# Designs tried in a protein design chat: VHH binders against Galectin-12 (LGALS12). Part 2

Target 1, 336 residues: Galectin-12 (LGALS12), of Homo sapiens (Human) (q96dt0)
Amino acid sequence: MSQPSGGRAPGTRIYSWSCPTVMSPGEKLDPIPDSFILQPPVFHPVVPYVTTIFGGLHAGKMVMLQGVVPLDAHRFQVDFQCGCSLCPRPDIAFHFNPRFHTTKPHVICNTLHGGRWQREARWPHLALRRGSSFLILFLFGNEEVKVSVNGQHFLHFRYRLPLSHVDTLGIFGDILVEAVGFLNINPFVEGSREYPAGHPFLLMSPRLEVPCSHALPQGLSPGQVIIVRGLVLQEPKHFTVSLRDQAAHAPVTLRASFADRTLAWISRWGQKKLISAPFLFYPQRFFEVLLLFQEGGLKLALNGQGLGATSMNQQALEQLRELRISGSVQLYCVHS

## First folded at step 10 (VHH; from j04 with V101Y)

Design n03
Fold by ESMFold2, look of step 12:
Structure n03 (fold): chain B 336 residues (1-336), chain A 126 residues (1-126)
Amino acid sequence: as target 1 above (336 residues)
Amino acid sequence: QVQLQESGGGLVQPGGSLRLSCAASGFTFSEYSMYWVRQAPEKGLEWVSDIYSGGSDTYYKDSVKGRFTVSRDNAKNTLYLQMNSLKPEDAAQYYCARDSYEEYYGSGTYEWFDPRGQGTQVTVSS
């Protein structure tokens, strides 16, 4: 018998597969702890797509999937796998399979263990339709993965295999992938069961061209975050994240300087206060800067790790009007 | 490992009825969604209906909705398709199936249905 034909499945392609590796053979960089390494986003991968999750999965990791459901889609799947061997087949800790062949889209979830599919779990009411763009966030917790679609909680799935064994992501089926993101949760919201909002990655967007400027028309309030995600350029000199008031002064600037490998808070008159932390910025590596605004000041996290703080009262926070990012980076996400 | 055996096909007049059965073995039937698919002459495999593991939540292709009823008996490991008001365009080889979870293994061919049995022929003519 032949495969399903006509408009139901684009699945007749045959590919030679190889398992992606973490590093090229013979390449060596200065060692940094694995918990500080961020995997860069992947833009417009060709489906079927299989890749290594750098450092593997553990609680506090997130995977973000941006894409579009084709107008004629039947289904697609996202597999979180224990290895990428073709023979024997890898275990799949979490199989996530949206279906669109009905008027009420839904998801089938399962686990493959020792070559055997386990009990199906079904989740109705997927708020996603053929022809729609989407942002799906997989949040890996201690006992379960939680999945949101377009900022709304959709499902949870208790692990049937150890999460620590998962190191491979596979994407198959009727999906147009715009970006895959590999993220950590906000470290300052310990114990929270609330999802962070997923923020899309944008490739070469004019809105994110450096120097990048975003208005803050009401300033900033305690509890708000600024997120900057980007790639350090090949021969970087420095980059800055600046918050400016109505008078165009920058009462706080975060500066990364590559010549001396320092990270510092800079006052509007150029006074430096060094941040005592490992320098986590490297040429051609992905980074994430998170600034959390609280009463009494703001806190900094880099690559998911809390590093430093600086004082600023609430009146000063409310007077901020502009976020600027400049220097030797390419940006993929700015949230303010 | 998965074994499926279809039965209950035959020749029927337009407007007639047939009941198809699918005997399942080699897996825990009650834990899986099941599908009916068909292959008409000069066409590929076509989804007809499905039913979720507990016997609730049924779905149908628009052209058969209201005429076909899918059901299951988990105690007998059997899937059923009651086909009423049959039309000539319903003539096909009918198969039951479980979902395929191996779309990216093997030769790399995209397949979303698990192995089918021999099927059962439904013929509708005057």
Scores: ipSAE 0.022, ipTM 0.495, lowest interface PAE 7.8, mean pLDDT 80
Fold by OpenDDE, look of step 12:
Structure n03 (fold): chain B 336 residues (1-336), chain A 126 residues (1-126)
Amino acid sequence: as target 1 above (336 residues)
Amino acid sequence: QVQLQESGGGLVQPGGSLRLSCAASGFTFSEYSMYWVRQAPEKGLEWVSDIYSGGSDTYYKDSVKGRFTVSRDNAKNTLYLQMNSLKPEDAAQYYCARDSYEEYYGSGTYEWFDPRGQGTQVTVSS
């Protein structure tokens, strides 16, 4: 009676997103201006989680929190802190505290200053549920922070402390964090009171395997924004974002060349137009590419900075049918 | 040190009323949301009511809505729970609790509804 050999369940390779190893001291990376520095997203941090916000908070900064409310959650908090001291407690410019122990979830917001809490602000009708996933977006303005929950405006909180003093994010309590993202407001939207669309981070999604293809069944219309967020691989060769027409021609391609550290627009016929910008696509660096479709062409932004436009006629935009992303990158967000 | 002292519990008949009080000391009472929680025999600790630091916002467990009223006097550092139309299922040890912001940051241990007092017993019997 031969004992059936217990098939070893395939070990779930926990892809530890290894913290970007300190680049070897020898490659003189061209200094990237601070305005182009993107703080890397953090995936599956352990709570309590405390991290420095690179460059601090300023108007136009966004923090995205993706996660799950545990089934037994009482509450969690997201604190935007003035430092990371444990003793004394740092000032908290903005305390965001969802509570689930009541019949209807709600949020308490407050400020801690000099070890004293100020007047609480209550926000009822929180659209979070125990056992459910969520996307929370914090958009910091000049005078107030706006918070969206699952793509819907939820609250605004006027600053009681200077935003410029905030340099730390703390996440505490009953929360499963899938991702924390540090983003910039869409530079193409001047004066818009509207929340930028929060798009979830998709870790290791088969849909984001490179080469990645997204269908554009209706073409592109003015005002549409393509978002591409990714990580440059350790040994990058090239990176391309191509828009293709119905005939699979690519009338416009954004190409990053790692060999010569150039960014360029490539035409259908292979004509190169260099983009005058700092090269951002270094090994193991995170990046954001935004393409805004307008009448007359495409505007480009990298890591929240506008880099100009390339001309494209409206008819060509309407004939587009595919977004294709290729090269030495790992994607964690694509929206079209 | 944070101190919370509950009082006002006792024996009451079904349909009766009690008023619980909680005297708070050792912290700035007006800065914290306060809770009433209760523990019945052989049951876990359950939330009953919240009142926020400003005293205007209150929440109640559904089973006590319309019967219980939480209030606070920040000048007296006192929390109250008026309990009307008491039912046998309301019988429990009632605790006053404070938000645990300081304990979370200081001790690394986060317990819900801590710190709390020693409690006051409410018995509802015919």
Scores: ipSAE 0.511, ipTM 0.804, lowest interface PAE 1.4, mean pLDDT 88

## First folded at step 12 (VHH)

Design q3
Fold by OpenDDE, look of step 14:
Structure q3 (fold): chain B 336 residues (1-336), chain A 123 residues (1-123)
Amino acid sequence: as target 1 above (336 residues)
Amino acid sequence: QVQLQESGGGLVQPGGSLRLSCAASGFTFSEYSMYWVRQAPEKGLEWVSDIYSGGSDTYYKDSVKGRFTVSRDNAKNTLYLQMNSLKPEDAAQYYCARDSYEYYSGTEWFDPRGQGTQVTVSS
């Protein structure tokens, strides 16, 4: 009577993201407020993948999932969990489960509480396709999570458990993950009914080589947002985001100086206006720069936090033709 | 401590109107979505309506859509429910609540909530 060899369930490799605090030994880094800390993106994680969400989930948090649905995919799931316990199984506040093995591909959403699933919610007309790449954005609100697929709204799910209890992301099943990102909602669109656009992370893209130039053939118009996401290198010297006109003049430059840990606006003539904010550009730190164009100038947000504005005349804004990013950073996303 | 106090209930005829109010204290009212729930005799708590923290997004039970309107005044820390075209089936104890959650059994809970206000609909 040969005892069936109990197939060891593949051990959920809990990747503890030890934030590499590559703090140089001895520099008292001024504590960065938690609201300014962004979790770095993860590239090509092995599934099953479980990770801690830094600071947990709260309203305004976004999780971006880039990947490919395999051609033979049956199903995959994205679980927002209350902890990472293996036994007992943690509560799952939000279970997102695309199913492809049916005649009509669909998504099941649910909550696991106390080891029991609640009532399933079903969304037909799954926009995900086997063999195709996708960008899924989870936007967490006060009462519900909104999910977009490839830039289109797909579903909303009202919380059945407190969002504040969620601190873990799990990805399981038939999915190839290219990147997982943790972002904040764009503070400039707060109150807007418009769905936030997802912009994919690009790892080692020739298009994002620094110095990076992005053409602005029509200039910039009010309401346009420039997005710059990247990682500060280990030995940073400087970092600049410059807007240049047709004559290659830079009427406005955002400059991070690593030596003195200052952020400033630089005018065409070299005048510096210091930005009063925590310095966020430490070695190997992930960052997001947002620039909102307005009739009166530019608004700045760093890591989802608004940091004020610099004035520019409208004529200068209309004459802009180039976004240029230079310095000691690796870029993951540039959008204009 | 979170305090919620409902008022505005009463006796009305079918087709009549009532306006409920909920005074909130002990938390930052403007940061929370708020819920109206009701409990009829020998029935469980049921969701009626909710409003998001910013006041722009509102949701309603299908049976009350077009008849009930939820609103809020964040400056006054007050939640409102305008109830028009009242029906006998609307008769219940009405509660305002700050939080909502579901159990695996399918039971919905709303806590914290006030003491409630009685709505009676009778000819």
Scores: ipSAE 0.000, ipTM 0.254, lowest interface PAE 11.3, mean pLDDT 87
Fold by ESMFold2, look of step 14:
Structure q3 (fold): chain B 336 residues (1-336), chain A 123 residues (1-123)
Amino acid sequence: as target 1 above (336 residues)
Amino acid sequence: QVQLQESGGGLVQPGGSLRLSCAASGFTFSEYSMYWVRQAPEKGLEWVSDIYSGGSDTYYKDSVKGRFTVSRDNAKNTLYLQMNSLKPEDAAQYYCARDSYEYYSGTEWFDPRGQGTQVTVSS
């Protein structure tokens, strides 16, 4: 027991963490919120950072961590916890602890159960160094969490505690966090199902100003997924995701209208085809729209839930030149 | 209660050798990564070496690599540091420490509990 360092050192200062103010499961307004409502991302949180995972964890969830390893980093940790108690400490279903104090960075994983650390697991060859930017994905499956670093598989960890008991995320140590994302694993990724599109969130990027235009110089091919992540504005009227050809005609447009709470496909001639699904958009609420281009047309998923499709032939896909997003949204991610 | 007792320090000439020991009790020694840390006069604790809980894989601070060897005997609950080719800058109070895994305790990343053992390198 000694006090060799101060300021953001281990256990010396946790000002952003407040367990008494975190909602408990019995205080939630709606059951099963994760199937229809996404928790919004957090930008630039101050570490140590502790937050509730809305609806808890289950298989099919993904957590995305964007950040930078400081030049003088020793280690940081990401804890997936069962509660937020300080004394006794909460069980930690998955402790993820990158170490940089050596010339060969590695990760230690473990579980804390009843105040006892279990058997540690070591994962060598972390392709992450002091000073590096990173994007880490935690993909929660039925029996294990899989972790990628910068798009490459790194480790898996079989659960030792029930995943359903995890309701809290903690981030501690020598890390600069740019964003934390709470997503569902992409339902359309059929080939490499371990690592769906995990593109970073951008806050207030000029490239994402609305109306947002994203060029498609080669058109679109079957198997491509368009990703739109954003926040509905405070007093929304409507928004659209449009795919336009060289003549600026829009053969397909996805339109969300807040006046009548409808979601529809709009043809270039204005023909409206309603999508029969709950209207999941709400003022100041985060959303993810996925459009899968496939042989027979387009598939739509909202917040990880497949909702509808429309036909589009392959020649029409080749003629598309622009993805345009307009209306009452702020964008965090657009990828094609 | 967790107990760590360091021994084996002493006075040695530059280029000499010492072997430090750390007797551990009060926890399942074989399930924890263990550390050697040191504190020179008027400096904070400094990481020197660590060893994986199963006895495989070792890590060293650059300035001691090739000169120091960490090892453990899980049957005897004992951690060792063989120090060869000692230099004046190696003089310090040496502690063994258990991995804390977290920041919640107000303790650094290391969990030292013992009084340490002094290494002095003269002349």
Scores: ipSAE 0.353, ipTM 0.746, lowest interface PAE 3.3, mean pLDDT 82
Fold by ESMFold2, look of step 12:
Structure q3 (fold): chain B 336 residues (1-336), chain A 123 residues (1-123)
Amino acid sequence: as target 1 above (336 residues)
Amino acid sequence: QVQLQESGGGLVQPGGSLRLSCAASGFTFSEYSMYWVRQAPEKGLEWVSDIYSGGSDTYYKDSVKGRFTVSRDNAKNTLYLQMNSLKPEDAAQYYCARDSYEYYSGTEWFDPRGQGTQVTVSS
């Protein structure tokens, strides 16, 4: 198992000899609550892969695994561990183990405590096959983790060990990993689908080149969520998410300005309304913007934290035709 | 300490039947998936069948499906393999194995087995 070591990182606690930092060398950041810091995604890690989960695991966190099942796969495992010790082996709070050696793919889940595997739990009818691409979401709730595969709920597993002790992710076996994401669950209860659909991280995709344009041929309707995930560049100036109509006017724009460290709604005529929140856009820091559309307006979440809303009438929403993202960012995901 | 003891092998004519047993001790048998694997002379281990810890879900290698039946008695800590319509290509040393759960590419997903039991099919 080859895992590059990192240094200590700002966060809730120090519990390993290597904790990667998100900050660039020599830069200072505004004080922000630890829950607002998102761990950046990892692209194409070599399996076996073991990494720290920044800030540890708690209810409200989500892990996204994007990859491919090899054509000759027997099984792979994703382990949510309490530490990364080699001897003794760490406790594994949640062992997720897809199996492909038979024509009926399934998952075995279990817990390793004190070197002893506990009672296994089986989940049949895994909608993955050898050769399939996949996106798996692990959604950590108060009493259980829920797992979806390719946008469909698949299983749940009640915790047998305290979730708060989990600080390490391990990936082993017959799997090709494209990306690992570390996210917060969507805070908008009324705007979430019954089970959230995962959206892939894309590295260096032409469709995500900034300025990025994303068509909205039917405009926007209540319940729709726009997702923007990316990385702030080294020397940022500004970052905008704009919703434009057919005439290329922008009735609403979300703007982050690095010169004065402000986040604001900008109207069609340039009217600025500041958003009262900590400024979470920093050089080389990963971010997620969620925009939830409801009758009468939009709600904003940044890094999984709800920040407020702005009004917009239904007629204006129906006339929107383009989502445009510009400024000093690199994008990994845009969904509308 | 995990212990597995296979029995029930022997010599049989093509088309005949045998029932293998595996007595397990040293672990909580009812909590583990169990496997039958086999090894012919000068060959590696080959997965034959496995059964979920609850007993109702079974899986078979294609070449034995319909002829072999795996079962377990969790009260007696015993795994069984009923082998019907035996063919010369089924001749091998048969082992039971416990699920290891941990897997690294290039390693077996089985956990230690006993001495095995020999199945010979002669015409």
Scores: ipSAE 0.508, ipTM 0.826, lowest interface PAE 2.2, mean pLDDT 83
Fold by OpenDDE, look of step 13:
Structure q3 (fold): chain B 336 residues (1-336), chain A 123 residues (1-123)
Amino acid sequence: as target 1 above (336 residues)
Amino acid sequence: QVQLQESGGGLVQPGGSLRLSCAASGFTFSEYSMYWVRQAPEKGLEWVSDIYSGGSDTYYKDSVKGRFTVSRDNAKNTLYLQMNSLKPEDAAQYYCARDSYEYYSGTEWFDPRGQGTQVTVSS
């Protein structure tokens, strides 16, 4: 009577992404402040997917989830967890649970504390559909998380546990994940009641091949924001974001120099103005460049941190016709 | 301690009706959505119906829509499932549950739940 060999459940490989700090031993790289560190996006992770959130969660952090709801989806969940323990179950500060097996798609939100679920919160009228792609944004504030679905506000959930205890993202259930992104809120819209626009990550898009050119047929207007997200290549040489006029002159260029680890504004005449900020453009680092056009100039933010402005006249802004990105980077997003 | 006690199961003929009850204690019943699940012989647990804390929003498995009605009395801490037009395929152990969760296993869990009540549909 041969005892049937109990099939070992495949061990969930918790990929601890230890960022290999391959720092060469000799160069005292000034430590990048934590506020300037962005966790790189993850593409097409296998579900169940569990990952550490670099630096944990704090107010002003945004998590972007791109994916597809399978045609036969029953439910999926996105859990913002306090650790990754399997036993006991970690606390879940925010449980986001879309359900599709019901007559009307809806979301249940909750908190798990000490192994016990708290009061459920129900959100009807979920705009997600089986077989359709989606973009979900989790915007973490001081007191609550706001969730947008496909660019529209969907729900808010007041924290029941300290946000500072959250350090893990878990994705489970019937979901095809295309990308997970970890971003900061746009500092230029801080205090605005408007939801930040979600711009999806694009992996290996022909439109994002470097050098990348975007037409600006109407020029740039005050309040317009240019977004550039990418990864620095392993052997970087240069990286530039240039705005060009109709005559193909570049009245303003943002240049990262990898050799001397400087960031600078470059004028039409080649004059360099150094930007006093930590150098963020190291090999294999994920970055976000934001350019806000205002009356009288251009404001810069890197990785969600404002770094000041360069002067530019309104006429020059209106005469712009091209955004050009060049250098040793892989682009994931360009929006103008 | 959370306690759930199902009752009202029995033997019925096809087309018959049963009303299941679940008495809840050990938690604030009115703050939780409640679930009916069932397990047929040699099958896993399957979701049947749920009702949200406010009592007005109900959801059903497609196979039971129009036949089953979930309701609750928060004052009595009791969950109900009215089952009409019962079919042989509805025969199962029925459980009420407080929580529904999917963790690392990829399977839906319904816990805590009661001991269940047996529903048999036989001609």
Scores: ipSAE 0.102, ipTM 0.611, lowest interface PAE 2.9, mean pLDDT 87

